# Designs tried in a protein design chat: VHH binders against q9y6x5. Part 455

Target 1, 379 residues: q9y6x5
Amino acid sequence: LPPKLLLVSFDGFRADYLKNYEFPHLQNFIKEGVLVEHVKNVFITKTFPNHYSIVTGLYEESHGIVANSMYDAVTKKHFSDSNDKDPFWWNEAVPIWVTNQLQENRSSAAAMWPGTDVPIHDTISSYFMNYNSSVSFEERLNNITMWLNNSNPPVTFATLYWEEPDASGHKYGPEDKENMSRVLKKIDDLIGDLVQRLKMLGLWENLNVIITSDHGMTQCSQDRLINLDSCIDHSYYTLIDLSPVAAILPKINRTEVYNKLKNCSPHMNVYLKEDIPNRFYYQHNDRIQPIILVADEGWTIVLNESSQKLGDHGYDNSLPSMHPFLAAHGPAFHKGYKHSTINIVDIYPMMCHILGLKPHPNNGTFGHTKCLLVDQWCI
Short names: E, the ipSAE of ESMFold2; O, the ipSAE of OpenDDE; V2, 0.75 times the mean of E and O plus 0.25 times the DockQ between their complexes.

## First folded at step 20 (VHH)

Design wl5 (framework vhh_5j56_2; at its last read DockQ between E and O 0.91; V2 from the best seeds 0.90)
Fold by ESMFold2, fold request of step 25:
Structure wl5 (fold): chain B 379 residues (1-379), chain A 127 residues (1-127)
Amino acid sequence: as target 1 above (379 residues)
Amino acid sequence: QVQLVESGGGLVQPGGSLRLSCVASGFTFSASDFTAIGWFRQAPGKEREGLSDIYGSSESYTSYSDSVKGRFTISRDNAKNTVYLQMNSLKPEDTAVYYCAAGEYVRGSDHWTYDYWGQGTQVTVSS
């Protein structure tokens, strides 16, 4: 009876992969539902920040997950991909699964979405998997579908996360047609498996499904390196995050550190925190360090070493290469509709509408997604 | 415990071939889509260099550095939990200790991290 929603992320799925590669299963999903051709994500265009923006509707400065690597000077706490379970980091916002499961007769389920194995505001997803990249897509899907079909109170909101095409995108780069074709074919097969499993379990007709991603990927090169060690000695700062947006905590006078860095490379912008462009919405959080370095697209900041990465993300969120897509299918959505663009923060109020939840204060605009929904006047 | 054991090194003349083997124990590398086995080498006085890796569960995905692309081929036998490096057209500059390493990819890391290393096997290309 209550509306149900499954939110799926394939990490690092650049929007134009849809045009440049074949996706028979995803295209059939889109044909029966809706497509947003590109989604403007939030700066910095990294995994943890953008996944949290999807589920909170907030800019990174407002939800507090401002990077994949963070440092809090007051508490001396560190956040990283291997040290992400302290609720301290997540508690500056309320993600949709927390709001959902606090409603009468509702549960939330999660397979690996960032934050779902953390007790945020003392509330952890009702059903969840502890993060482990070794767990197959099939097992993640089996758990999610079991919870959607067999839980009391019923699971009305579920998340599913997969690390591709991000993992291979970093290794090959988005322009390696031969290797990325094989990677993306596998992802399309997984989407086919997802749809087939939902049909077999009788969930397909009444479940709303969103398939999206957090960011894209741009091509990198060993010829496009910015050697930070050639500009400044390590002893003058603490490095909180390196590339493509470096987060610099000065150990000496901040202006002195800035002056040593400002002419380091023509392919890198150096910002004092107060000078970060307003369009980034990336200033008003203590976790944003006093100096950030923003590499140009396709450039890599390194510490006197080569890089094995041929693809990366995290760059300026105005770059089309950083944008993911969004596709959706289900009773809430039109069939065969294509929409040009939305902001990633718009996904949250749309999901709240679908689920009948009152959204927390957020940066999204419900009106941007009305045309996707059958129960709304398009404008 | 997790272990990687290299074998197949030795002395080879220029232009010759060798096949290195890496036997993994304590884990099954094909059970995860995000576990990679890679080959690295280190010549005296030089930095360790990544050469090739292989990953995936049912399908194999491979990568090669420019220094070995076209001459070296990585492959694996999932039933034997073994990865191979076929090294053809060997040159004196290929002389190094060759290491097998196991790595993984996790959400938000932005790179593959190799945490488990073999002890290495010496390859010497000399006439």
Scores: ipSAE 0.859, ipTM 0.938, lowest interface PAE 0.6, mean pLDDT 94
Fold by OpenDDE, last read:
Structure wl5 (fold): chain B 379 residues (1-379), chain A 127 residues (1-127)
Amino acid sequence: as target 1 above (379 residues)
Amino acid sequence: QVQLVESGGGLVQPGGSLRLSCVASGFTFSASDFTAIGWFRQAPGKEREGLSDIYGSSESYTSYSDSVKGRFTISRDNAKNTVYLQMNSLKPEDTAVYYCAAGEYVRGSDHWTYDYWGQGTQVTVSS
């Protein structure tokens, strides 16, 4: 029987939550499996980009999902949370569920993982749910486990996505221990439900399960605002994305726009596209706008509107507050092993290995995850 | 069709109390972990201000603006599909039209958005 893998994402689960809160179910999961304490995600540290990096092994400049909000100047198309269904945006890469279906006589299943309800390279997940935040975790889990258990050809790769703790993180901020404790407890309970369901169905021992996230969360404040309107008139540019990484499309001379913004705040770096630091791997894509603004950790770029959220993400991917974790369990993984750090793009070649797939060219390093796997030599 | 109907507004003296109700129809807010009911207000000549919201399915999560913390309490009755705003220690500056709104969190939006609004109910705090 081919190996099976379930990839689960709890959006916005900051790595250090594991150290600061109690997760009895998740800890049990980890105890019987492996933990990567920190996962260095890709820049920008946003939901769509990082979820696509997980399943492609590519930097954002390579897979083409460079933000939650994008604009293509040639086609004049827009990408956003409300407009993410056009394959145009996704076709610059091949996600693992497509590979899984094309390389082998296998099926893939998805519960609301970004991109899974879109035909990519003319291939859509064999089983999928259209995105709807109103659908309960239970229903998502029921569908995924049903597909994993009863499909023919068998589902060998499945994804499950959940919007917490990101939603609450934005609302409360990560430093709200009172509210976030409750939120995180609920997440742990959901993990308990997941494990229980898998055990009940007889899947637990044979199914590889990865629980991870796309990014962390940092505390924002009304005292840490960068008002662009104080630096440049809004008529001089089009805002494609705002905070904490603003994407600027100049309506006037780019240099002039740059000059107006370059000293806007000591807590914001302004880059011409060609000057974006190489370490971000965020330059070589036409969907990246001519100017980007990168706020320092915890700072919010605003217009004349007040910020309503107390937590945010999207900052420098070297910041620990932006890092998620990865836990895994199943026959492919060791038991009781903890690893310090991997890159988020390393997950893809690992998953391909587990599933017996030939990976597409990617930016991940399989060697970084060898110590997690029972069939590999850990050096 | 989604509808929100506020009630409970009126005239009250400073220091007094009011309890606003928001009856939702066309959906069940407690059925989703990512549906929020919020209270907003708009005073004459001022922008609309968010005051409080409540969301969650089995368990509820609440938030409050600094302007109403300690004085206002949001609650809900799932069976009645109704959200309440208990307003205590009312001040003249609390005078406004109070609105109930229904919103949701959407993946990748990074914010809660309220799309459905009630007609509003007038709250006047005056001696």
Scores: ipSAE 0.935, ipTM 0.967, lowest interface PAE 0.4, mean pLDDT 96
ESMFold2, look of step 20: ipSAE 0.846; ipTM 0.931
ESMFold2 (binder alone), look of step 20: mean pLDDT 80; pTM 0.815
OpenDDE, look of step 20: ipSAE 0.906; ipTM 0.953
ESMFold2, fold request of step 21: ipSAE 0.854, 0.847, 0.854; ipTM 0.937, 0.932, 0.936
ESMFold2 (binder alone), fold request of step 21: mean pLDDT 80, 80, 80; pTM 0.812, 0.810, 0.809
OpenDDE, fold request of step 21: ipSAE 0.935, 0.934, 0.934; ipTM 0.968, 0.968, 0.967
ESMFold2, fold request of step 25: ipSAE 0.854, 0.848; ipTM 0.939, 0.933
ESMFold2 (binder alone), fold request of step 25: mean pLDDT 80, 80, 80; pTM 0.811, 0.809, 0.810
OpenDDE, fold request of step 25: ipSAE 0.935, 0.935, 0.935; ipTM 0.968, 0.968, 0.968
ESMFold2, last read: ipSAE 0.846, 0.851, 0.842; ipTM 0.935, 0.934, 0.930
ESMFold2 (binder alone), last read: mean pLDDT 80, 80, 80; pTM 0.810, 0.813, 0.814
OpenDDE, last read: ipSAE 0.934, 0.934; ipTM 0.968, 0.967

Design wl6 (framework vhh_5j56_2; at its last look DockQ between E and O 0.86; V2 from the best seeds 0.85)
Fold by ESMFold2, look of step 20:
Structure wl6 (fold): chain B 379 residues (1-379), chain A 127 residues (1-127)
Amino acid sequence: as target 1 above (379 residues)
Amino acid sequence: QVQLVESGGGLVQPGGSLRLSCVASGFTFSASDFTAIGWFRQAPGKEREGLSDIYGSSESYTSYSDSVKGRFTISRDNAKNTVYLQMNSLKPEDTAVYYCAAGEYVRGSDHWQFDYWGQGTQVTVSS
């Protein structure tokens, strides 16, 4: 009876949605398990970096997925949502599904988690789905549960990814209570379906399940725009990523580009790479560009005067609006326990412990999660 | 082949109503939670403007621009693979070519991208 773990992410699930909206199914899940009310994620608070931090225990500078859009000057390679399958980008770390399935008598399964359809260190998840947003939550769940029940060697680590509430959060913004309540009710229904399916298949009692997210969401506005075109001509730089953390590759002297940008807006911090605050752990990787621009919460960096987003993320990871939650249930976890906060990088060593895996070197602290676990002394 | 065909345009007096239809073929728009059908318009001498969209598979989620909220209503008939725009209280400034478009949510770029467009239908609001 090897230990089994299902890791679930609902993209863009802001921690305080739990307090501001009704989640009868998720609250039942929490009541029978554990809750971490706020997970302090990694800077920048974007999808690909934070999903990779969860499964590697590393800061972005250490695992190499430093943004959703990246450029490597040595190889001239570009990374984006449509160009994310080159192992080059992912090979600076070893995600947990690779470590897991390289153990004797173990397999890993994946439904859409970022990176699971990439052969990282020449190893791809034993069972996986190629990323396709058109595949329903139900089909993703059906595949995962089939693999958990029927595979030889057995699947001991599985992951499941869903694009909501991120997609709707960008469209409406977190302050649109009417629309977000309908979106979040659907997500709670999906969690109910997940739990019911696991119970019906006989998986619920012996499977550890983590439900978490990569980041939150903040409200944006047409009144809070920072127009780069009013401060600097396009010909002076290459734009690698735009908002809310812009990545600037100078085409002229770096100091000249910095000086044109430093007074562009009081609502934006401009950093030379060497001056990025140490608390971000966002400096020591060649994929981090020579200049970054960090907008204040709720401000949008644009090249024109309009933006189609009413919600966004990627801001300073100290902001509560950027923080997800973590809930967990299963034989490894206490019942009815609430914990205030952990760091997102702490999830990896906890998962390794649950699965009996030796963690690779990482930035997580196992002691931060000990109170969640039945086999540990809480101090 | 993905195809979107608008119909229902025409001439109408101020204060009047029209109902636009967008018939989709080559895909089923309610089969994916992350496919949206949107209505857009372009008036002479102006840039194309997004008006409303609808997405979801089992539930319908709708959005409206401030310029049309309260006057226009988007809806769909999944059996006919058709999206409608009911336009009430029409004003002369609503005169434009109206387009429907299909888009999807793109994770990583954090936006809804509309790649498939109809040919448009003219709406003219005048006495």
Scores: ipSAE 0.776, ipTM 0.912, lowest interface PAE 1.0, mean pLDDT 93
Fold by OpenDDE, look of step 20:
Formats: C-alpha cells, sequence, structure tokens
Structure wl6 (fold): chain B 379 residues (1-379), chain A 127 residues (1-127)
C-alpha cells in the first residue's frame, strides 16, 4: 500500500501547553510515536503564513503568503480572511497536496486547511471542504477519514484543521488557567476522537499522522498598548496589517512616515523594508510593505480603538511563546522518541520523504527530522 | 435571515436586577463551536463596549468585561435558541442601550467578529 499521511493542525497550540496542562489522549499518541517539543515557526507568526510554510517548506518571503492581510501594490488586490480564494496569492509556491495530487494513482484531501479550497497552479485537492468555521470537528474528521478509506485514486495525503485553541487563546489569554484548561481538555478529547475513529476504521496502524500547530500565544494586556495615533496622523498611511506586526503603506514620503514612527514606543521596533533583520527571512517579497512595525512580546499596536484581545500572536519567531509543537505517529515514525526542536519549514521535506514525493526547492532541512523516522540513520 | 431580538430592558433602581433575553433566529448558535452570542452596550456620548459573550457547541465558554464581572451572568437555552444576561447589582453607570450580537471566529481573522446585531433594549438605572 502506498504510504498515507494525515496532517492535523490545532491553531494556536503553544508548545508549553504540553507541560502545563494534562493531555491524556495526546500523551498516549506521543507515547506510541514521536514528539518535537518546540517548533520554531516562521516570521511573522500568523496563521496563513505558517500553515503555508508547513506545506511548502518555505519562508514567508518565498511562498508569498506574508501575512493574514496583504496588499499588492501592482494589482491593487487585497488578501484577507474574507478574501483568500484568489490563486494569485498562493501561486508563488507549490504546496505538498498539489505535488501529491499530480502523482499517478494518488489524490489529496483537505478539511479547512488554509489554501486547500483554492486552485493552486490550476490544481485543487480531489476532496476538500470550502472553509466554514461552523463545520464541526466531527464532520471534518468524518469526511477526511472517509476519503482516506474509500477514495479512488486513494487519498495518500490529507489535511485537517481546527481553529482552537487559537480562538479561545485570543479571548481569554494563554495565562487564564481556568478557561484554557477547559479549552485544552476539549482539544485533547478531539484528539481522542481522531485516534478512536482511525482505529475503528482500521487506519491507525498504517496511517502516518502528524499533529502540530502554526504558532503559540502570548498574554496581552490593556496596560501594554502602543497607540500609533499618538505618533502619526492616520491620513499619512494605510494600515495593511495590524499588531503585533503592523504593515505600513505610506501615503506621503516613506522617510517622513518612518521618522514619525521610529521613536513611537520603546516597545516597538520600526523597520524600513530593506532594514528588516535577516534572521526573519522577511524581506524579499513585493507583498511586504515599505515599513514594518514589530511590537515587543505582549504589546499590542492599536489605533483609537482598544484591543479586546487578551492573547495574541505574530511576534518574533524566536520567542518560545510563539512556538508550537509537533507530534507524530505511524509506520514511518519511531515510538517513544522525543526531540527538542526543529524549524517549521523542516516538516515539508519530512512529509515528502514519507510520501515518496520529490520536494520542490525549500528552506527545510531533512537532517533535522531524520531521528524521527525509522528508515533513517540517527546518531 | 439572521435576526436577533432583545427584550427585558427597563427602569430599575440602583442595586436592582434585570434579565435580558436575546432570541436568535435564522441560525442555531449552539450548532457551532465558533459562533458566539455577545452582549454589548452603548451609553449616550460613549462608545459601544462589549460586556459578555458565550460560545461553544456541547460546552459553553463565557467571557466578561471587567466592568461587569461578578455582577452579570451570561447563559443560554439551546432549545429556545436564546441567550440571557442576568444583571445584578445594577449601577447608574450601567444605564445604556444594550445590544445582542451574533458573531463568528474565522480562521486568520484572529478575532471574534460580531456581524449581526439586534435593535437594542434600553436599560435605565436611576433612583
Amino acid sequence: as target 1 above (379 residues)
Amino acid sequence: QVQLVESGGGLVQPGGSLRLSCVASGFTFSASDFTAIGWFRQAPGKEREGLSDIYGSSESYTSYSDSVKGRFTISRDNAKNTVYLQMNSLKPEDTAVYYCAAGEYVRGSDHWQFDYWGQGTQVTVSS
């Protein structure tokens, strides 16, 4: 049988949740598989960019999804959560499900993963759901497992996405132990449901499953606000993306806008596009705006409106609070093995290896994940 | 079509209690883990502020603003597709038009979006 892989994402699952909360189902999953304790994600640490990095192995500057909200100055197009279906935004890279889909006697399936309901390079997953947050996890899981089990050509790669604990993390903040405990318990239960479903269908022993996330969550506060209106008139720029990494499109001279913002707050770094630190790999794309504001951890960039969020993400990708985890189970993976850290872009070459796909050029390092795999030498 | 109808507002003395109701139609809020019903208020000359919301399908998750925490309680009746706001220990500063809103969390939005609003109900706290 051809190898099969299910990639699951729980949005906003911070890595240290595993240390601070109980996850009986996930721990059992890990016990019989592998764990990477920390995954260093890509800058900016947002949902669309990082999910696309997972499935392309590319930094944001390379795959072109550089934020949840984007603007292209040439075409005058906008990208957002409500407007994400134009292939224009996605076609700067080839995600793994497209690569898989183009193979003979293989098909891909997807439930709510970013980009999966868009024809990319004129290819769309054989099986997919249009994004709808109202669709239950159960329905998503049922569709994915049905497709994995009964499709012809067989589904060999599938994605499953869930919006928690990100949604609640924003609402409660990650430090709300009472509420987040309940939310995370629910997530663990969903993992239990997933495992049970796979076992019931006889898929568990033969299916490779990766459970991961795109980013973590940091605690925010009303006491840590950066008000841009105190530094610059709103008429002088267009805000393309806001907090904690704001993308600024100047309406006047860029230098003037920069000068007004550069000393706005001691808790915010202001970069001209060409001065963005190299370690971010966030410079070489036309979709990155001329000026970027980067708030310190836990600080929120606001205008006249106060943020109601008690948690947020998008900060420096070196911050542990921004890091997700990766767990995996299946015939490709060891049992009972733990690894300290990988880069999120490393997931792509690993998945390609598991599926027997030739990877597109990417920023991942296969060597970083070798120790997770039974068919690889690990010193 | 989504519709929200508030009721239960009125005049009450300081320290008194009111129970607001919000009946939702055109959708079932308990069918989704990412649909929220929230209570907002707007006093004259002030901006609208969020007070409380409730979401979740099988299990209810609630949140409260600091201004109402400990005094207000949000609850729901799934069978009636109704959300309630029990308001206790009311103060003159609680005087406002109270609105019920329905919203969703959407992937990549990073916030709960309340897109549907009721007409509001007047709450007046006065001696």
Scores: ipSAE 0.908, ipTM 0.955, lowest interface PAE 0.5, mean pLDDT 96
ESMFold2 (binder alone), look of step 20: mean pLDDT 82; pTM 0.834

Design wl7 (framework vhh_5j56_2; at its last look DockQ between E and O 0.91; V2 from the best seeds 0.87)
Fold by ESMFold2, look of step 20:
Structure wl7 (fold): chain B 379 residues (1-379), chain A 127 residues (1-127)
Amino acid sequence: as target 1 above (379 residues)
Amino acid sequence: QVQLVESGGGLVQPGGSLRLSCVASGFTFSGSDFTAIGWFRQAPGKEREGLSDIYGSSESYTSYSDSVKGRFTISRDNAKNTVYLQMNSLKPEDTAVYYCAAGEFVRGSDHWTYDYWGQGTQVTVSS
């Protein structure tokens, strides 16, 4: 009987929320399982890239989802949150649900995880929901649990995605203790509902559950704006993505555009593609534009306008504010074990191990997660 | 056909109060965790300004701009599919056309988008 795995993401769940807010249900989940306090995510620290890194084990330059907004100069195609269904964007990697359901007597199920409603390498998740933010957490959970209990071939890998605390984090910012406390309490209640539903359906004892996130959140302010229009006429470039990592496609000589931008703000780093720091692993893909602008933490790049955001993410992946957590419970995991940090790309080879899958070539290191697993020697 | 209709505008004295209403038709805003109704205003010669919004399905979550926090209160009546803006301690600077709008949040957008707008209602604060 092959092991089963449910992978859950609560978008924008900053790691230190666990220390700064109360989570009775999540803390009980952790007490009976494992916690990784910080997951170092991939640059840029945005939703689509990091969700795909979790399920492929690859850096963004390798899996091809390099931002939430992209342009491919060869095909002239555009990608955005509202235009994400073309398999062209996703086909540079093989996500774990594809590998899983191609095995004998296995299928995969998905509720809203980025990419699961796309036929990647002509293969779409066996059971899935088309993305729709109006679908409640309860309905997503109901579909996932129905598929886990009632499918032939059996569902052995399932995913579930929820837009909070990211949605409210953008609206309030992480420093709004009163409002974020109410938001995070609701999320903890949803985690309690998840666990209770799995117990009531007889799934809890034999299902491995990972609860994680893609990134954190930092506080923004009207006092921390970088006005790009004050530095360069926008007729000199095409803007592919804006903030906090702007992607600049020059319309004139690249060096000339770079020189106009390099002194724009002391709160922004300007990189030619070949000069992007090696630690970002963000260079070797045609979808990465010739110039990127990286704002300092809490700064917002704008086009001569005010910003309504009080929270944002996408910054340097070395920043603790950008890091999510990972918690896990189930037969594969120790009970009551706490680990300080892993890389987000390490999650993929760990999941492959749990499921008995051969991982595709990836950037993760299985050894980083061995101590979480009961079948591994940790010293 | 999604429609939003504002009412309750008018002329008030400085320090007075008004209650604006926004009646929605063509959708039920309490049916989604990620649908918001917001209030905006635009004064002559100024850009449109976001004031407050309310969202959530079983719980209500509210937000206020610094310019109105403590003076304005947003609320809703789900049975009437109606959102209210209670405006207290009104100032001449609050003179504007007030709009309600319906917004959404989707994964990967990094912001709430407002796609449906009312026609607006005039509020004038003057002696």
Scores: ipSAE 0.805, ipTM 0.919, lowest interface PAE 0.8, mean pLDDT 93
Fold by OpenDDE, look of step 20:
Structure wl7 (fold): chain B 379 residues (1-379), chain A 127 residues (1-127)
Amino acid sequence: as target 1 above (379 residues)
Amino acid sequence: QVQLVESGGGLVQPGGSLRLSCVASGFTFSGSDFTAIGWFRQAPGKEREGLSDIYGSSESYTSYSDSVKGRFTISRDNAKNTVYLQMNSLKPEDTAVYYCAAGEFVRGSDHWTYDYWGQGTQVTVSS
């Protein structure tokens, strides 16, 4: 039988949640599989960019999804959470489900994963759901597992996405132990449901399953605000993306806009596009705006509006609070093995290996995940 | 179509209590983990502010603004597709038009977006 892989994302699952909360189902999953404690994600640490990095192995500058909100100055197109279905935004890379589906006797399935309801390179998953947050986890899970079990050609790669604990993380903040405990308990229960469903269908022993996330969550506060209106008139620029990494499109001379912003706050770094630190790998794309503002951890960039969110993400990808985890189970993976850290782009070459796919050029390092795999030598 | 209807507003003395109701039609808010019903208010000359919301399909998750925490309680009756706001220890500063709103969380967002609004109900706290 061809190898099968299910990739599951719980959005905004911060890595240290595993240390601070109880996850009986997830821990059992880990016990019988592998754990990577910290996954260093890509800058910016946002949902669409990082999910696309997972399935392409590319930095944001390379795959072209550089934010949740984007603007292309040439075409005058906008990208947002409510406007994400134009292949124009996705076609700068080839996600793994496309690669998989173009193989003979294979198909892909997807439930709510970013980009999966869009024809990319004129290819859309054989089985997919249009994004609808109202669809329950159960329904998503049922569809995915049905497709994995009964499809012809067989589904060999599937994605499953869930919006928690990100949604609640924004609302409560990650430091709200009472509320987040309940939310995370529910997530663990969903993992239990996933495992149970796979066992019931006889898929558990033969299916490779990766459970991961795109980013963490940091605590925000009304006491840590950076008001741009105090530094520059709103008429001088267009805001393409706001916080914690603001994308600035100047309406006047870029240098003038920069000079007005560069000393706006001691808790915010201001970069001209060409001066963005190399370690971010966030420079070489036309969709990155001329000026970016990067707030310090826990600081929120605002206009003359109050933000009600108590948690946020998108900060420096070196911050532990931004890091998710990766757990995996299945024939390809060891049992009871823990690894300290990998890069999020490393997931792609690993998945390609598991599925027997030739990877497209990517930024991942297969060597970083070798120790997770039973067929690889690890010293 | 989606409709929200508020009721329960009125005149009350400081320290008094009111219970607001929001009846939703055209959708079942408890059918989704990412559908929320929220209470907002707008006082004359002030901006609209969020007070409380409730979401979750099987389990209820609630949130409160600092201005109402400890005094207001949000709850729901799934069978009636109704959300309630119990308001205790009311103050003159609580005088406003109170609105019920329905919204959703969507991936890639950093907030819950409320797209459907009721007409509002007047709450006046005065001696």
Scores: ipSAE 0.898, ipTM 0.949, lowest interface PAE 0.5, mean pLDDT 96
ESMFold2 (binder alone), look of step 20: mean pLDDT 79; pTM 0.807

